# Designs tried in a protein design chat: VH-VL binders against q9h9l3. Part 13

Target 1, 176 residues: q9h9l3
Amino acid sequence: PRKMVAIDCEMVGTGPKGHVSSLARCSIVNYNGDVLYDEYILPPCHIVDYRTRWSGIRKQHMVNATPFKIARGQILKILTGKIVVGHAIHNDFKALQYFHPKSLTRDTSHIPPLNRKADCPENATMSLKHLTKKLLNRDIQVGKSGHSSVEDAQATMELYKLVEVEWEEHLARNPP
Short names: E, the ipSAE of ESMFold2; O, the ipSAE of OpenDDE; V2, 0.75 times the mean of E and O plus 0.25 times the DockQ between their complexes.

## First folded at step 26 (VH-VL; framework fv_unasnemab)

Design q2 (at its last look DockQ between E and O 0.86; V2 from the best seeds 0.76)
Fold by ESMFold2, look of step 26:
Structure q2 (fold): chain C 176 residues (1-176), chain A 129 residues (1-129), chain B 107 residues (1-107)
Amino acid sequence: as target 1 above (176 residues)
Amino acid sequence: EVQLVESGGGLVQPGRSLRLSCTASGFTFGDYAMSWVRQAPGKGLEWVAEIDSKPYGGHTEYAESVKGRFTISRDDSKSIVYLQMNSLRTEDTALYYCTRDYSDIESGRWKYYEYMDVWGKGTTVTVSS
Amino acid sequence: DIQMTQSPSSVSASVGDRVTITCRASQSIRKYLNWYQQKPGKAPKLLIYAASRKQSGVPSRFSGSGSGTDFTLTISSLQPEDFASYFCQQYYWYPLTFGGGTKVEME
């Protein structure tokens, strides 16, 4: 069957008042959590707000960053033909200017069986931090130095594995 | 056989509009990004515009010299890419090529390759008063 | 914008000569550079991609090298069919840009 990967992205603020979210880091891990891709990415627009407290992105990271054009090309080729797991993954795809086939997309922020395991309402939108704490007994995104996109991608894959059998069977019976 | 055939060129006055078409055959058109590249008589090559494949978002990019005046678009059902050229100027006079844009990565290290692997014969646009 | 400066603008050469064409980028483009050949009255054709990789069907006498800002295309032993114009092109950053071209002519 198809290979499965997890993705997580970090964004910075561009555009007027730094309100546009632009891709500045992307990490992709395989099923076993091994890092396939992890790059700082230079947006084509001026960075207004690094959002460092949440993104972990600082000016020095941009000095040798891969241009968005090249990084997008690399990332999309890595994702092609694979099941892609993410958390609130629409935001990651938006930052990539891309939409992966819905049948190959898994979003841990909206999996009812995963919410049920966490003793949360089945249709609620749950944060990655919350699910990871409850289901993996792990604290991620700790402190004010920003998120690690590698750590977050790995956590996302581990969470999906908890419900993988049930959810894949559900999707086979209920194609999107 | 992979082919790109441009049409719609001609003689027009400055300030007017012209629409170029590029008909593709011999490959799965919807899988490829496409570009327009122009060449003024006796001059070098200038990239004009690019449109990504629809699965990759269908996004467009333009050379600064044409931004706001030209629009690239595609009709995947007909395997055609268009260049709508408004507010034409004498410096837009050129042979306009359509290109198929190929991209790939090398496994294991993700080295990224991108190039224009198929070119049409071009269609001539002459802008003069 | 990344400016691509190509030298020389023309060269007169004989069959069997070694021809070297240079291309300089206004800023580092790593290895994200292609070379195209254009014969009179014809569309360009890809020769080299990623600075040094030969396209399928390109004769072994063509080679590309370089990284960063400085790149070369070498024709080790010029053949009659090699009299043409040659263009470098970067794909590192939008807008895509070509060098000004080098015309290789028979002396």
Scores: ipSAE 0.651, ipTM 0.864, lowest interface PAE 1.9, mean pLDDT 92
Fold by OpenDDE, look of step 26:
Structure q2 (fold): chain C 176 residues (1-176), chain A 129 residues (1-129), chain B 107 residues (1-107)
Amino acid sequence: as target 1 above (176 residues)
Amino acid sequence: EVQLVESGGGLVQPGRSLRLSCTASGFTFGDYAMSWVRQAPGKGLEWVAEIDSKPYGGHTEYAESVKGRFTISRDDSKSIVYLQMNSLRTEDTALYYCTRDYSDIESGRWKYYEYMDVWGKGTTVTVSS
Amino acid sequence: DIQMTQSPSSVSASVGDRVTITCRASQSIRKYLNWYQQKPGKAPKLLIYAASRKQSGVPSRFSGSGSGTDFTLTISSLQPEDFASYFCQQYYWYPLTFGGGTKVEME
């Protein structure tokens, strides 16, 4: 079977009024939930809004952060040839200025069998927090300290594993 | 044998255009990023432009001195990288090298490195009135 | 931009001499630095990457060291074929930048 990884990124606000989402942290875990990559990342532009309440990113995290150029290179090497699992993963790829092949991408925010299992409408977009609570009986993104991209990546992988067999069979019959 | 061969250089007047070509052989061209580096007569090396491989999105970057005037592109089916140079200036006079850019990560620690391991012999561009 | 300053700009040496070339970055580039050798009338050749790793085929007399802002290329015992120009290059951030070069010439 093809190797599988899960990715989650945190973004800060750059550009005018901080409306541009720039990569500030990226976490990648393997199939077992082991952390392969977890780095703070320095955007190419000045940070206007750290979005700390959601991102968990603070100014001190940027002191020794990996510059975006290098981080992007590292991450792309890790992802190449893998099945990449994420939640609303188009946002992560956008921040990376990279798009993984669709046939090798798994977005847990768009998997009808996963929603069905959580007693949610199949065509609805559910949050990672909600699905994790409903299906894994686990609370993530708790408190005011912001998200943990490692925790979110691990939860994403575990959610996908619940529907992996069914979904992979579906994709084999209906390739994207 | 791994080889890069530049062509397209010549003498042109300021404001004119020129297109350089670099033909690769001896390796899987599409797997590598490519760059142009120039060297003015008796001077040092100056990076000009870079283009990533297609699997990594084909991203391009430019030196500030050539932004808006130069365009790097590639044709993987022909194993060629191009440098379209518009609005040429006298300060663009140089020997232009094509380079193969190698990048990788060290297993386990994800230490990233990149370097230019293959260079052509260069093609001379002279901009003079 | 990250400025790379090499010193000295030129050095006269004899065969067998120890030659040291320094490259200083205007800001920390960690270990994202390469060294190239360029002989007269030839294209540059990669010697060292990631500050201290020797490219395949590079003689043992060449070594690279340093991190952050200060880097050194050392030739432990200069050979006749080592008379050339040397350039450092950072790939920490765009634009990629080279040092001004160091010419090693015969005394």
Scores: ipSAE 0.806, ipTM 0.911, lowest interface PAE 0.7, mean pLDDT 95
ESMFold2 (binder alone), look of step 26: mean pLDDT 91; pTM 0.931

## First folded at step 27 (VH-VL; framework fv_unasnemab)

Design r1_22 (at its last look DockQ between E and O 0.89; V2 from the best seeds 0.00; counts 0 for: pae E 2.04 > 2)
Fold by ESMFold2, look of step 27:
Parts: structure tokens; C-alpha cells; sequence
Structure r1_22 (fold): chain C 176 residues (1-176), chain A 131 residues (1-131), chain B 107 residues (1-107)
């Protein structure tokens, strides 16, 4: 069977007025929630806005951060050939300058059976925090200290497991 | 046998364009990033451009000396890498090599070593830019 | 851009000599450095990757060392086939950059 991982990224603001989102942290966990990769990443562009309230990224984290080129190489090699689970995962792939095969991509923000379990509209885009509270009875992203990409990746994997059998069978019958 | 064969070089005046091709054989072309590296006569090596494999999004990167003038591209169905060279200058005169770029990782706990190098080189095609 | 400064630019040596080539990066590249050999009229060939790892088929007389900014390629006992040019290359940041090369010549 094909290996499955979950990914979550945190971004900072680069480019004009800090409006471009650039990768500054990435966490990858395996099926059991064990951390495979967790690095602070130095963008190739000047950081204009650390976005710390959401990203949790501070200037201190960048001192020994892995350069984006190296981190991207590491991350993409880890993801190759695997089913990758994420939440609003296209934002993570955009920050990595990468497009994972659709057949191997699972986005917990767009799984109708998962929304149904949460008593949410099947076509709605639901936040990770909301789904995690309703379905796992856990609070994540607590306070104003920013998100933990490890915590978020682990939550994303646990959410997917709730619908894994049903959704994998659905995708087998309905190839993307 | 793994093989890279460059073509499309020649003599051209400054300001003109050339398109180089690199035909690959003997390996799964779509799995590899590819680069162009040039060497002026009697001089050292200069990396010119790189294009990632399609699974890596086909991302491209360029040396500062060629940004805005050169475009690297690939056709995986034909196993060909191209280098479109516009606005050529005399300093672009060189032997142009096509390379296959190997990469891999090695895990040690939560630490990942990352390896990247040009493991296969063609014989090169000569570009001469002069009046 | 990360500048790679290679020294010496050339060295005259005899078979059996120990040859040492140095490469200095303009900023830390940790261990993200390769060494290539280029014989006259031929394309370059990888010798050492990640500063110290030998590529398959590379003779034991070749070794690489260093990290950060200072790196060394050593040929412990020069052989006739080792008269060539040697280039270091960093892959830590784009653009990829090579050192200026070191030509190892017969005395």
C-alpha cells in the first residue's frame, strides 16, 4: 500500500507591501502522526511581514533556518510517490512552487463526507479549527501565539482517517 | 546507455537568437531535472539554467547573466530540453552542455541530508556570438 | 549570488605527489558542495558530492573535506590520469555557482 503523509505550512509576507506569501515553516507527519520533517525555512526574498499572530514565525526562527532551495528539495523528495493530506492544501503547494498529482492529493477542506460528519454543508469550505473541534473534540490554534504546523498537520491526518475508507473508495470509483 | 545530445549551436551576430536542443535517451526523462552549463573557450564552468521535472512543478531558474534573455523548457513526450537564447551577446560565446541533475535525500532521525549534482553531461554544442 | 573562490588556479605536480585544492564560499553553504573533474576535451565528471562523499567508481586517492565556507579536495598520490581541471560547485542557493577551476599539470 501507498504511504500517506500530512503536511502543513506557515507563511510570511514578502514582496511589495508584504502581500506575497512565502514559505517559512513546513511540518510533515506520517500516518501515525509521527513528525517526519519540521523546519523553519528562510525565503529567498526579504521578509516584510512575519505575520506572527497567525504564522508563529519570529525573526529569531530565521537565524538558523534552512534556505528555501534546500528545504523545497527535501520536502518534495519526501512527498514524492505518496498520498499527501492537507487542509486547503493548494496554498501549501503554491508556497512550495509545486503541484502534487491530483490522484495523490487529499484536501480536508473539500471532503463532503467529512463535512457531513461535522453536520456542516457538504459543499462548504470548513476551517481546520472548526472541523477539529467538532469531530475530534480538540482545540487547536489556541490564543494569539500563532499556529503550530506540527499540531495542524497531526490534526489534518486524524480528520482524514475519519473518512479514509469511504473517500478512498469514492476516489477509486471516480478517478480525478 | 544514458545519453544527452545537444544541437542547435552555431555562429550568430550579437542581438540575434538561437535555440538549443538536448535529446535524452536511456533513462526515464520525466523523473529528472535538467540544466544547461556553459564553458567559454579556455575558461571555467558557468551554470546557465535549470528546469525541474514535472512532478516538481517544472520550476525554472536562471543565472543572473541570462535572466530575461534565455528561456529553458522541456518536452517530456520527446525527451528534449530546450534553451531559447534571445538578445545574444559576445559574452554568451561558449560550449553549451546539457546535464541531467540527480537529487536524493537521506534521513537521520528528523534531519534530512539533501544531495544534488549533475550526474550526466552531453558533449556540448558550440555557440559563437560575433560580428 | 554565492561566489566560489578556488585556489590555486593551476598547480604543477609529478606523479605520486599529494595535491590539495581549496575552495572558499562567500558565505556559509554548510556542506552543499560538489567537486567535478574535467579532462582535456571532455565534459566534466562528478568526483565528490556533499563535500566529502565519493561518487561510485572514484578512486580512493580522492577525498573531500570541509564545511561552512572552506573546502578541500585532496589527491593523495597523483596518477597520470589525474592531470585535469577541477571545479567546485555549490548548490545551497540559486544561482548554482562554480569555482574558477584548478588546472593540475605535469611538471
Amino acid sequence: as target 1 above (176 residues)
Amino acid sequence: EVQLVESGGGLVQPGRSLRLSCTASGFTFGDYAMSWVRQAPGKGLEWVAEIDSKPYGGHTEYAESVKGRFTISRDDSKSIVYLQMNSLRTEDTALYYCTRDYSDIEVSGRTWKYYEYMDVWGKGTTVTVSS
Amino acid sequence: DIQMTQSPSSVSASVGDRVTITCRASQSIRSYLNWYQQKPGKAPKLLIYAASRKQSGVPSRFSGSGSGTDFTLTISSLQPEDFASYFCQQYYWYPLTFGGGTKVEME
Scores: ipSAE 0.618, ipTM 0.863, lowest interface PAE 2.0, mean pLDDT 92
Fold by OpenDDE, look of step 27:
Structure r1_22 (fold): chain C 176 residues (1-176), chain A 131 residues (1-131), chain B 107 residues (1-107)
Amino acid sequence: as target 1 above (176 residues)
Amino acid sequence: EVQLVESGGGLVQPGRSLRLSCTASGFTFGDYAMSWVRQAPGKGLEWVAEIDSKPYGGHTEYAESVKGRFTISRDDSKSIVYLQMNSLRTEDTALYYCTRDYSDIEVSGRTWKYYEYMDVWGKGTTVTVSS
Amino acid sequence: DIQMTQSPSSVSASVGDRVTITCRASQSIRSYLNWYQQKPGKAPKLLIYAASRKQSGVPSRFSGSGSGTDFTLTISSLQPEDFASYFCQQYYWYPLTFGGGTKVEME
């Protein structure tokens, strides 16, 4: 079986008025929740909005941050050949300027069995925070210090594990 | 034998277009990023453009001096990388090399290293832009 | 852009000499630097990657050192086949940039 990892990224605002989401941190964990990768990343463009309340990113984190070019290279090498689990993962891939093969991607924001388990509409897009609370009885993204991409990646992996068997069977019958 | 062979160079007038080709052999072409690097007569090396492998997204990057004028592309089925050069200028005169770009990572604890280098070069094809 | 400044631009040396070439980056590039050798009429050849790692087949007399902004390529004992131009190259940021080159000539 293929190795499975979970990814979560934090983005800052660049470009005019900070409307461009640029990768500023990426965390990758393995199936057991062990941290494989966790780096602050320096965008190629000037940061206009750190979005600290949500991202947890501050100016001091950029002092020794890994440049985006290098970070992207590292991350893509890590992800290659693996099943990648994420929540609303299209945003992470967009920030990475990379798209993982659909057949090897698992987005916990689009898994009907997971929503069903959480007593949510199957076709609704639920937040990671909500699903984690409902299904894992754990509070994430608490406080005003911003998100922890490591914590979020771990939560995402744990959520997926709850429905892994049935979802993998579903995908086998209905390949994307 | 790993080999890169450039073609398509020639003498052109300013404002004209030219397409360079680089045919690869001896390795799995689709697994590697490819670059063009040029060298003006008696001058140093200048990176021109890069195209990543398809598995890594096929992302392209360009030197500022050629942005908007040059386009790098690849046909993995033919093991060819191209450089479409439009609106050529006299300063584009150079020997154009095709390169295979190797990349890899190593982990030490939670720290990752990233390596990237051009380990295979063609013999180059000459582009001369002159009125 | 990251500017790479090599020094000297040229050096005259004899067989057996120790030759040192330096490359300075306009900003820190950590260890993301490569060295290439180019002989007259030939394509460049990779010598050193990641500042200090020798490419396979490169003689032991070649060595690379440095990190941050200052890097050095050393030829401990110059051989006849080493008369060539040498270029450093950073891959820390786009655009990729090369140093201006150093020509090692026979004295």
Scores: ipSAE 0.886, ipTM 0.946, lowest interface PAE 0.5, mean pLDDT 96
ESMFold2 (binder alone), look of step 27: mean pLDDT 93; pTM 0.947

Design r2_pg (at its last look DockQ between E and O 0.90; V2 from the best seeds 0.00; counts 0 for: pae E 2.01 > 2)
Fold by OpenDDE, look of step 27:
Formats: sequence, C-alpha cells, structure tokens
Structure r2_pg (fold): chain C 176 residues (1-176), chain A 129 residues (1-129), chain B 107 residues (1-107)
Amino acid sequence: as target 1 above (176 residues)
Amino acid sequence: EVQLVESGGGLVQPGRSLRLSCTASGFTFGDYAMSWVRQAPGKGLEWVAEIDSKPYGGHTEYAESVKGRFTISRDDSKSIVYLQMNSLRTEDTALYYCTRDYSDIEPGRWKYYEYMDVWGKGTTVTVSS
Amino acid sequence: DIQMTQSPSSVSASVGDRVTITCRASQSIRSYLNWYQQKPGKAPKLLIYAASRKQSGVPSRFSGSGSGTDFTLTISSLQPEDFASYFCQQYYWYPLTFGGGTKVEME
C-alpha cells in the first residue's frame, strides 16, 4: 500500500478572546480510509471557546484527552516519511506547530485539477464540504453537532484519489 | 562512540551572560531532540530547555525559571546545541548537562515514549557576586 | 506544573535487600515516566522508560511499575553498585519535571 495518509484536525479557541486556534482533535486515515489515529487533544492553554458548532468539541471530550505534547509526538511520528493529504492543511500544521515537507504534502484546497473536475475556478479555494458534494455526491459536516475529523479526513483522501495520477505527474514535472 | 561534551561554564557575576555549548559525536545529531538539564550543588535535577529536531520543526520549550533569559539553539552542521544564558542569577548556579532525547512510537496503539538516553559530563556555571 | 514527589528521600539498605522507591505525580501522567540512576560525581543514567520498560543493559533486578499517579522503582536484591541516587521524570507535560530524588545509601 502507498505511504499516504490524510489528516484533519479540529481546533478550539484559546488565548485572549479565544482567538488562538489550538489543536483539540486529530484524525489520520490511511489510503483506504481506515482510521489510524483519532484522539481528542488537550491544549496547553485554557480553552476559552470550544467552537463546538464547528469543531464538534465539547468540554467532556477534554476529560481524558491526550495532552498536546504527547499527541504532537504521536502525530509527527505517524506522518514522518509519508505523503500527507489534507484540506487547507496549513491550518493543521500550524496547530501542530509542525510543517511537513512541501514535497510530501498534498493540499486538496490547492489542486487545480480537482477544482476543474468540480466545475470550479482552478485558482479558487473551495471548501471540503463543497468539493465532497460535487465530486463524491456526499454530504459532510451536516447538522449542528460539528465536524467529524474522521469523516473529513476520509473525504479528503477520496477527493485526492480522483486526481492522484494527474497531480502526481504534475508534481513530478514541477517539484515544489 | 556516542558522546556529548559540554563547555562554556565558568564563574560570572549576577546579571552577566554566558553561552554553553554541547558538542555531539557518534550519532546523527540532526535526528534527535536535545535538552539541557541542570543540577544545583547537592540538589536534584531540573530540566531547563529542550529543542526538537529540525525535521520535527525545531520547536523549543523552557522551564519557567529561565523563560525570557535563556535561549536554546542548535547548529546541526556542527553537531552542537547551545544554551545562551542572559541575566544570570545566583539560583542559576548548577552543573549543566546536555542530553540527547530519544523518542519513538509503537504502531497500532501508537504508544509514545521519550527519554534522555545520553548525557554529557556537564559544565559548571557559578553565579556569584 | 506537574509535581513529582519521591519517597523516601533517602533509604539505608544492605546488600541483598529489596528496595522500593515511590514516585507520585500531582496529576495523572498515564505511563509517561522515566527512572534515572545517578552515582556520585557522575551524570544520570536511564534505567526505566515508559514506567516499566528497562533500558538496554539494565540488570534484571531493576523493575518499574505503576500508572496514573503512583509509580515504583524496585531493586529486588541490592548490589554494591546500586548505591546511588534515583530520580523519576515525567514527560507527560511541559515543563518536564523530575522527582526530588532518592538516595540509596549503605546501612
């Protein structure tokens, strides 16, 4: 199997007025969509805003959450050496205080062939929800319970598979 | 042979600065996080600072007692980790150890562990008026 | 910060004795605990990691146990070379913190 994983993170608000986005959940799936990692994560700072409507994170999820220090260690070990697929993945990496090598990163929010396939402008940043609906005919992030990082990671992987061959060829010709 | 050698210690007055160096040999330095741990005379161990490996972002962490005063850095090309100590205080007096921090993860359960498996002999810092 | 409390601070023992050192964390640290041995005038040496895993080369008489808040380092039969100070260390959360140490000395 290909050394490829998809990642999706949920963040809560910390710091003054809750404007700092802190990692509170991380999900990693393999090429087949199998869940490799799915943990609630305790930020190093006090949570001011759970952003539950978006993140799906609640106070109860933090009771036995993995501390950020440990979670970051786990996640980085999982990601090392792999092609990492994500949507707007720079946000996930920022929350992780880690940046994966560009040559091994695939951001589905910045893949022109994917947008083209979805009849969207190639240089536009489309939401994961929109692309998933258009290309996979699947509804994600439905309801008021917040996002599922597992569902989002799986959708991201599936979207990438649609353009994998074309995009990998492009990257081979145009290394980042 | 895996080895860490600290240097740069000495006697300084309060408020002065000192830079410690730790030279690593016998292993791929850039792959490991490094830490400084100090031990005051006749006292226990106190973690001072940590710097992650560059592939993992080179993130730094500090003990509250040294935040804003100490800076940990590394030069992978030279296999050296540094500790810049500014605004030194008498309570900073200690033997300063450099350590190699090892970490790993077990697949499946993703059990994570880390430890300090290599220590230098230390360099003595004495802050006295 | 997570405080690590070791007990006893010192223990007098004889060769062949069973020695037990306790480390208590101020909060649960799961199994993210290491044990170090430090002999006089020497740098610390890793003995146990992840609460119960022995480092390579560590004699079988050393064992670590515990999880959550309470941990123990056991020397089943004290040998002359085991007279030293022992420190627990948590890496569950920053800052990393050590226990106050336990000095095992000859009776």
Scores: ipSAE 0.876, ipTM 0.941, lowest interface PAE 0.6, mean pLDDT 96
Fold by ESMFold2, look of step 27:
Structure r2_pg (fold): chain C 176 residues (1-176), chain A 129 residues (1-129), chain B 107 residues (1-107)
Amino acid sequence: as target 1 above (176 residues)
Amino acid sequence: EVQLVESGGGLVQPGRSLRLSCTASGFTFGDYAMSWVRQAPGKGLEWVAEIDSKPYGGHTEYAESVKGRFTISRDDSKSIVYLQMNSLRTEDTALYYCTRDYSDIEPGRWKYYEYMDVWGKGTTVTVSS
Amino acid sequence: DIQMTQSPSSVSASVGDRVTITCRASQSIRSYLNWYQQKPGKAPKLLIYAASRKQSGVPSRFSGSGSGTDFTLTISSLQPEDFASYFCQQYYWYPLTFGGGTKVEME
């Protein structure tokens, strides 16, 4: 059977006024939630805004960070051939300058059965924090010290497991 | 048998354009990143450009000395990588090699390997008045 | 850009000699370094990858070592087919850069 992983990324601001989002941390976990990859990543462009309140990234994290070129190579090799689960995962792939086959991509921000379990509108885009609180009884992203991409990737995998059987059957009947 | 065959080299005046082609055979071309590496007469090696495989986004990178003047592209249906060279300068004179770029990771520590595992024989570009 | 400084530029040696070639990076590249061999009139060939790993078919007399900024290629007992030029190459950042080369010549 095809292996499944969950991914979450944290971005910093580069470019004019720090408005461009550049990859600065990436975490990948396996089906059981074990950490396969967790690296701070140095963008090829000057960091204008660390966005620490959301990213958790500080300048000391960049001192020995893995260059984007190397990190991208590592991450893409880890993702190849796998079902990849994420939340609003298009942002993660954009930051990696990568696309993953739609048939192997699972986005917990757009799974109607998952929203239904959370008593949320099926077509609404729900935050990871909200879904995790409602469905896993767990508080993530607490405070203003930033997100943990490991914590977020693990939560994303657990959320997907709640609907995995139903959603995989749906996708088999309705190929993307 | 894995092969790369470059063509399109020649003598050209400064300011003019030339297009190099590299025809690949004996492997699944679409799975590999490809590069151009040049070697001026009696000199060392200089990486020129790289194009990723299309499943990995087809991302391109260039040496600063050629950025804005050279364009790497690929046609996976024909198994060809191209180098379009515009605004040629005397310092672009070199033997141009096409390379297949191999990459992999070691599980556990995710040590990343990347190297040019197949080289063509090269095609000569001479830029002179 | 990461500059790769290779030394010596040339070495004259006899069959059986130990030959050591040094490559220094202008900043740390950890272990993301390759060595290539180029015989006269031929394309380069990969010898060592990831600083110390031998490519398939590379004789045991070749070894690579180092990390950070300082790297070494060693030929423990030079053979007639080893007279060639040797290039280090980093892949840590774009642009990819090669050392200036070391020509190993017969005395």
Scores: ipSAE 0.642, ipTM 0.867, lowest interface PAE 2.0, mean pLDDT 92
ESMFold2 (binder alone), look of step 27: mean pLDDT 92; pTM 0.931

## First folded at step 29 (VH-VL; framework fv_unasnemab)

Design t1 (at its last look DockQ between E and O 0.91; V2 from the best seeds 0.00; counts 0 for: pae E 2.2 > 2)
Fold by ESMFold2, look of step 29:
Structure t1 (fold): chain C 176 residues (1-176), chain A 131 residues (1-131), chain B 107 residues (1-107)
Amino acid sequence: as target 1 above (176 residues)
Amino acid sequence: EVQLVESGGGLVQPGRSLRLSCTASGFTFGDYAMSWVRQAPGKGLEWVAEIDSKPYGGHTEYAESVKGRFTISRDDSKSIVYLQMNSLRTEDTALYYCTRDYSDIEVSGRKWKYYEYMDVWGKGTTVTVSS
Amino acid sequence: DIQMTQSPSSVSASVGDRVTITCRASQSIRSYLNWYQQKPGKAPKLLIYAASRKQSGVPSRFSGSGSGTDFTLTISSLQPEDFASYFCQQYYWYPLTFGGGTKVEME
């Protein structure tokens, strides 16, 4: 079987008024939830808004962070040839300036069988926090200290495992 | 034999345009990022532009001195990388090299190491910009 | 931009001499530095990557060291084929930048 990883990213605000989302942390876990990659990343542009309430990123994290150029190179080499699982994963790929093959991409925010298991409308876009609470009985992203990309990547992989057999069979019948 | 052959250089007047081509052979072109590096007569090396392989999104980067004037592109079906040079200036006079860019990762302890370098160079094509 | 300052700009040396070339970055680039050799009329050739790793086929007399801002290329016993120009190059941030070069000439 093809290797599978889950990815989650945290972004900070750059550009005019901090409106541009730039990558500041990336975590990648394997099928078993073991951490393969977890780095704070220094954006190429000045950080206007750390967005700490959601991102968990603070100034001290940037002091010894890996530059975006190097981090992007590392991350893309890790992702090559693998099935990549994420939640609203388009945002993560956009921040990486990268697009993974659709046939190798799994987005837990857009899997109807997963929504059905959560007793949610099949076409709704559900948050990672909501799905994790409903289906794994876990609270993630607790408090005002920001998200943990490791925690979020691990939750994303566990959610996918709940529907993996069904969804992989669906995709084999209906190639993207 | 891995080979890169540049062409399209010549003598042009300031303000004009020129397109360089780099034809690759002996390797799977679509798997590699490619760059242009230039060397003014009797001077050192200056990186000009790079383009990622298409699996990596085809992302491009430019030296500040050429940004907005030069465009790097690739045609993987022909194994060619191009450099479109607009609004040429006398300071653009140089020998232009095409490079194949190698990259890889390695796990060491708890960290991923990242290697990147220009592992194959062409012989270059000369661009002279003068009135 | 990360400025790469290379010294000396030239050195006259004899076969058998030990030659040391230095490269200083304007800010830390950790170990993300390469060394290239360029013989007259030829394209550059990679010698050292990641500050200290020798490329395949590079003679053992070549070595690289350093991290952070200060880097060194050493040729332990100069051979006739080593008379060339040598360039360091960082890949830590865009734009990629080269040192100004060091020309190693026969005395």
Scores: ipSAE 0.634, ipTM 0.875, lowest interface PAE 2.2, mean pLDDT 92
Fold by OpenDDE, look of step 29:
Formats: structure tokens, sequence, C-alpha cells
Structure t1 (fold): chain C 176 residues (1-176), chain A 131 residues (1-131), chain B 107 residues (1-107)
């Protein structure tokens, strides 16, 4: 069986008016929730908006941050060959300027059995916070200090594990 | 044997275009990033452009001196990396090397080391831009 | 851009001499530095990567050290085949940049 990891990224605003989402933190956990990677990342462009309320990123975090070039290299190497689990993971991949093979990607924001388990519409896009509360009875992304990408990655992995067997069987019958 | 062979160099006038090719052999070409590095006569090395492997998205980067004028591309089916050079200038005169870029990671605790280097070089192809 | 400054630009030495080449980065590049050797009329050859790791086949007399902004390539006992130009290169950030080079020539 292929190794499985979960990823969550935090982005800051760069470019004009801070409308460009740039990677500023990336966390990767293994199947057991152990942290494999957790780094602050320095974007290639000047940060206009730290989006701290959501990202948890502050200016001080960028002082010794890993430059995007290096971080991207590290992250891609870590992800290669693995099943990558994420929530709305297309945003993470976009920030990484990388797209993992679809057949090896699991997006918990688009897993109907997961939504069903949470008594949500199967085709709806539910937040990680909502699913985590409903299915894991755990509160994440609380407060005004910003998100923890480690916690979010861990929650994402745990959510997926709830439907892993069913979903993997489904994918086997219906490969993307 | 791992080998890179550049071609396409020549004498051109300023403003003209030239396309360099680098043919790879002896290794799985598609797994590696490739770069062009140039060296003006009697001068040092200058990185020109890089293209990632396709599995990593084929991302490209350029030196500021060539941005908007040069385009790096690759054909993995032919094991060739290209450098399309437009609007050539006299300062573009150089021996152009094709390089294989290797990268890897190592983990120590929760920290990951990353390294990359150019471990294979061609013999180069000469580009001369002169009026 | 990260500027790489090598010193000296040239050095005259004899066989058996200890030769030290320095590379200074305009900002910290941690250990993301490579050293290349280029002999006259030849393409560069990777010598050291990650500041201190020897490429396969590189003689033990070569060593790399340093981190942050200051790096050193040392040839403990210069051999005839070591007369060449040496270049440092950072891969910490784009654009990739090389030092100006150091020519090691026979005294």
Amino acid sequence: as target 1 above (176 residues)
Amino acid sequence: EVQLVESGGGLVQPGRSLRLSCTASGFTFGDYAMSWVRQAPGKGLEWVAEIDSKPYGGHTEYAESVKGRFTISRDDSKSIVYLQMNSLRTEDTALYYCTRDYSDIEVSGRKWKYYEYMDVWGKGTTVTVSS
Amino acid sequence: DIQMTQSPSSVSASVGDRVTITCRASQSIRSYLNWYQQKPGKAPKLLIYAASRKQSGVPSRFSGSGSGTDFTLTISSLQPEDFASYFCQQYYWYPLTFGGGTKVEME
C-alpha cells in the first residue's frame, strides 16, 4: 500500500492589493498524524497582507522562514509517490505551483460519503471546521490567532480515515 | 554513459533569434530538471534558465537578463531541452552549457535538508551576437 | 538577487600548497551552496554540494565548509591536476547565482 500523507497550507497576500495567495506555511502529517513537515515559507514577492486572522502568519514568522524555492523543493519531494490528503487541496497545490496526480489525491471537501456521515448534502462543499466538529467532536480554527496548519492537516487525515475504506473502494471502481 | 550534447549555436546579428538544443542520453531525462548556463569569453558562469521535470509541473525560471527574450522548454519524448533566444544582444555572446539538475532531500527529525546541483554538463555551444 | 563574491580572483600556488578559496553571499543562504571546478577548455564539474558534501570521486584533499554567508573551499595539498578555476553557486533563491570565480594557477 502507498504511503499516505495529509497536507495543509497557509497563505498570505501578495501582489496588487494582496490578492495573490502565496504560500507562507506548509504542514504535512503522516497517516498517524505525526508531523513530517512544518515550515514557515517566505514568498518570492513582498507580503502585502499577512491575513493573520485566518493564516496565523505574522511578520515575525518570516524572519527565518524557508524561501519558497527551497520549501517547494522539499514539499514536492515529500509528496512524490504518496497519496496526498487535503481539504480543498487545489488551493494548496496552486500555492505550491504544483499539481499532484489526481489518482493519488484525496480532497476531503469532495468526498460524498464523508458529507453523508456528517449529515450534510453529499454534493456540498463543507468546511474542514464543520466536518471536524460533526465527525470528530473537535473544535479547530478557534480564536483570532489564526489557523494551525498542523491541526488542520491532522484533522483532515482523521476525517479521511473515517471513510477511507469505502472511498478507496469507490475510487478503485471509478478511477479518476 | 550519461551525456548532454548542445547544438544550435552560431553567429547572429543583434535582434535576431536563435534556438539552442540539448540532447540527453544515458539517463531518464524526464526525471530531471534541466538548466542552461552560459559563460562569456574569459568570464565567469551565469545561470540563464531552468525548467523542472514534468512530474513537478515543468516550472520555469529565468535570469533577469533574459526574461521576456528567452524561453526554455523540453521534449521528454526526444530527451531534448531547448532554449529559444529572441531579440539577441551582444552581451548574450557566450558559450552556452546545458546542465542536468539533481535534487534530493534528507530528513533529520522534523527538519528536512534539501540540496540541488548541476552534476552533468555538456560541452557547450557557442553563440556569438555581433553586428 | 543574491550576490556571490569570491576571493581571491586568482591565486598562484605550488604543488603541495594549501589553497583556500572564499565565497561570500550578500545574504544568508544557509548551506545551499555548491562548488564547481572548471579546467581550461572544459565544462564545469561539480565538486562540492550542500556546502560541505563531496561529490562522488572527488579527492579527499578537497573540502568545503561554511554556512550562512561565508563559505570556504580548501585544497589541503594542491596537485598538478588541481590548477583550474573554481566557482561557488547558490541555489537558495532565484536567480541562481555564481561567484566570480577563482583561478588557481601555478606559481
Scores: ipSAE 0.892, ipTM 0.948, lowest interface PAE 0.5, mean pLDDT 96
ESMFold2 (binder alone), look of step 29: mean pLDDT 93; pTM 0.942

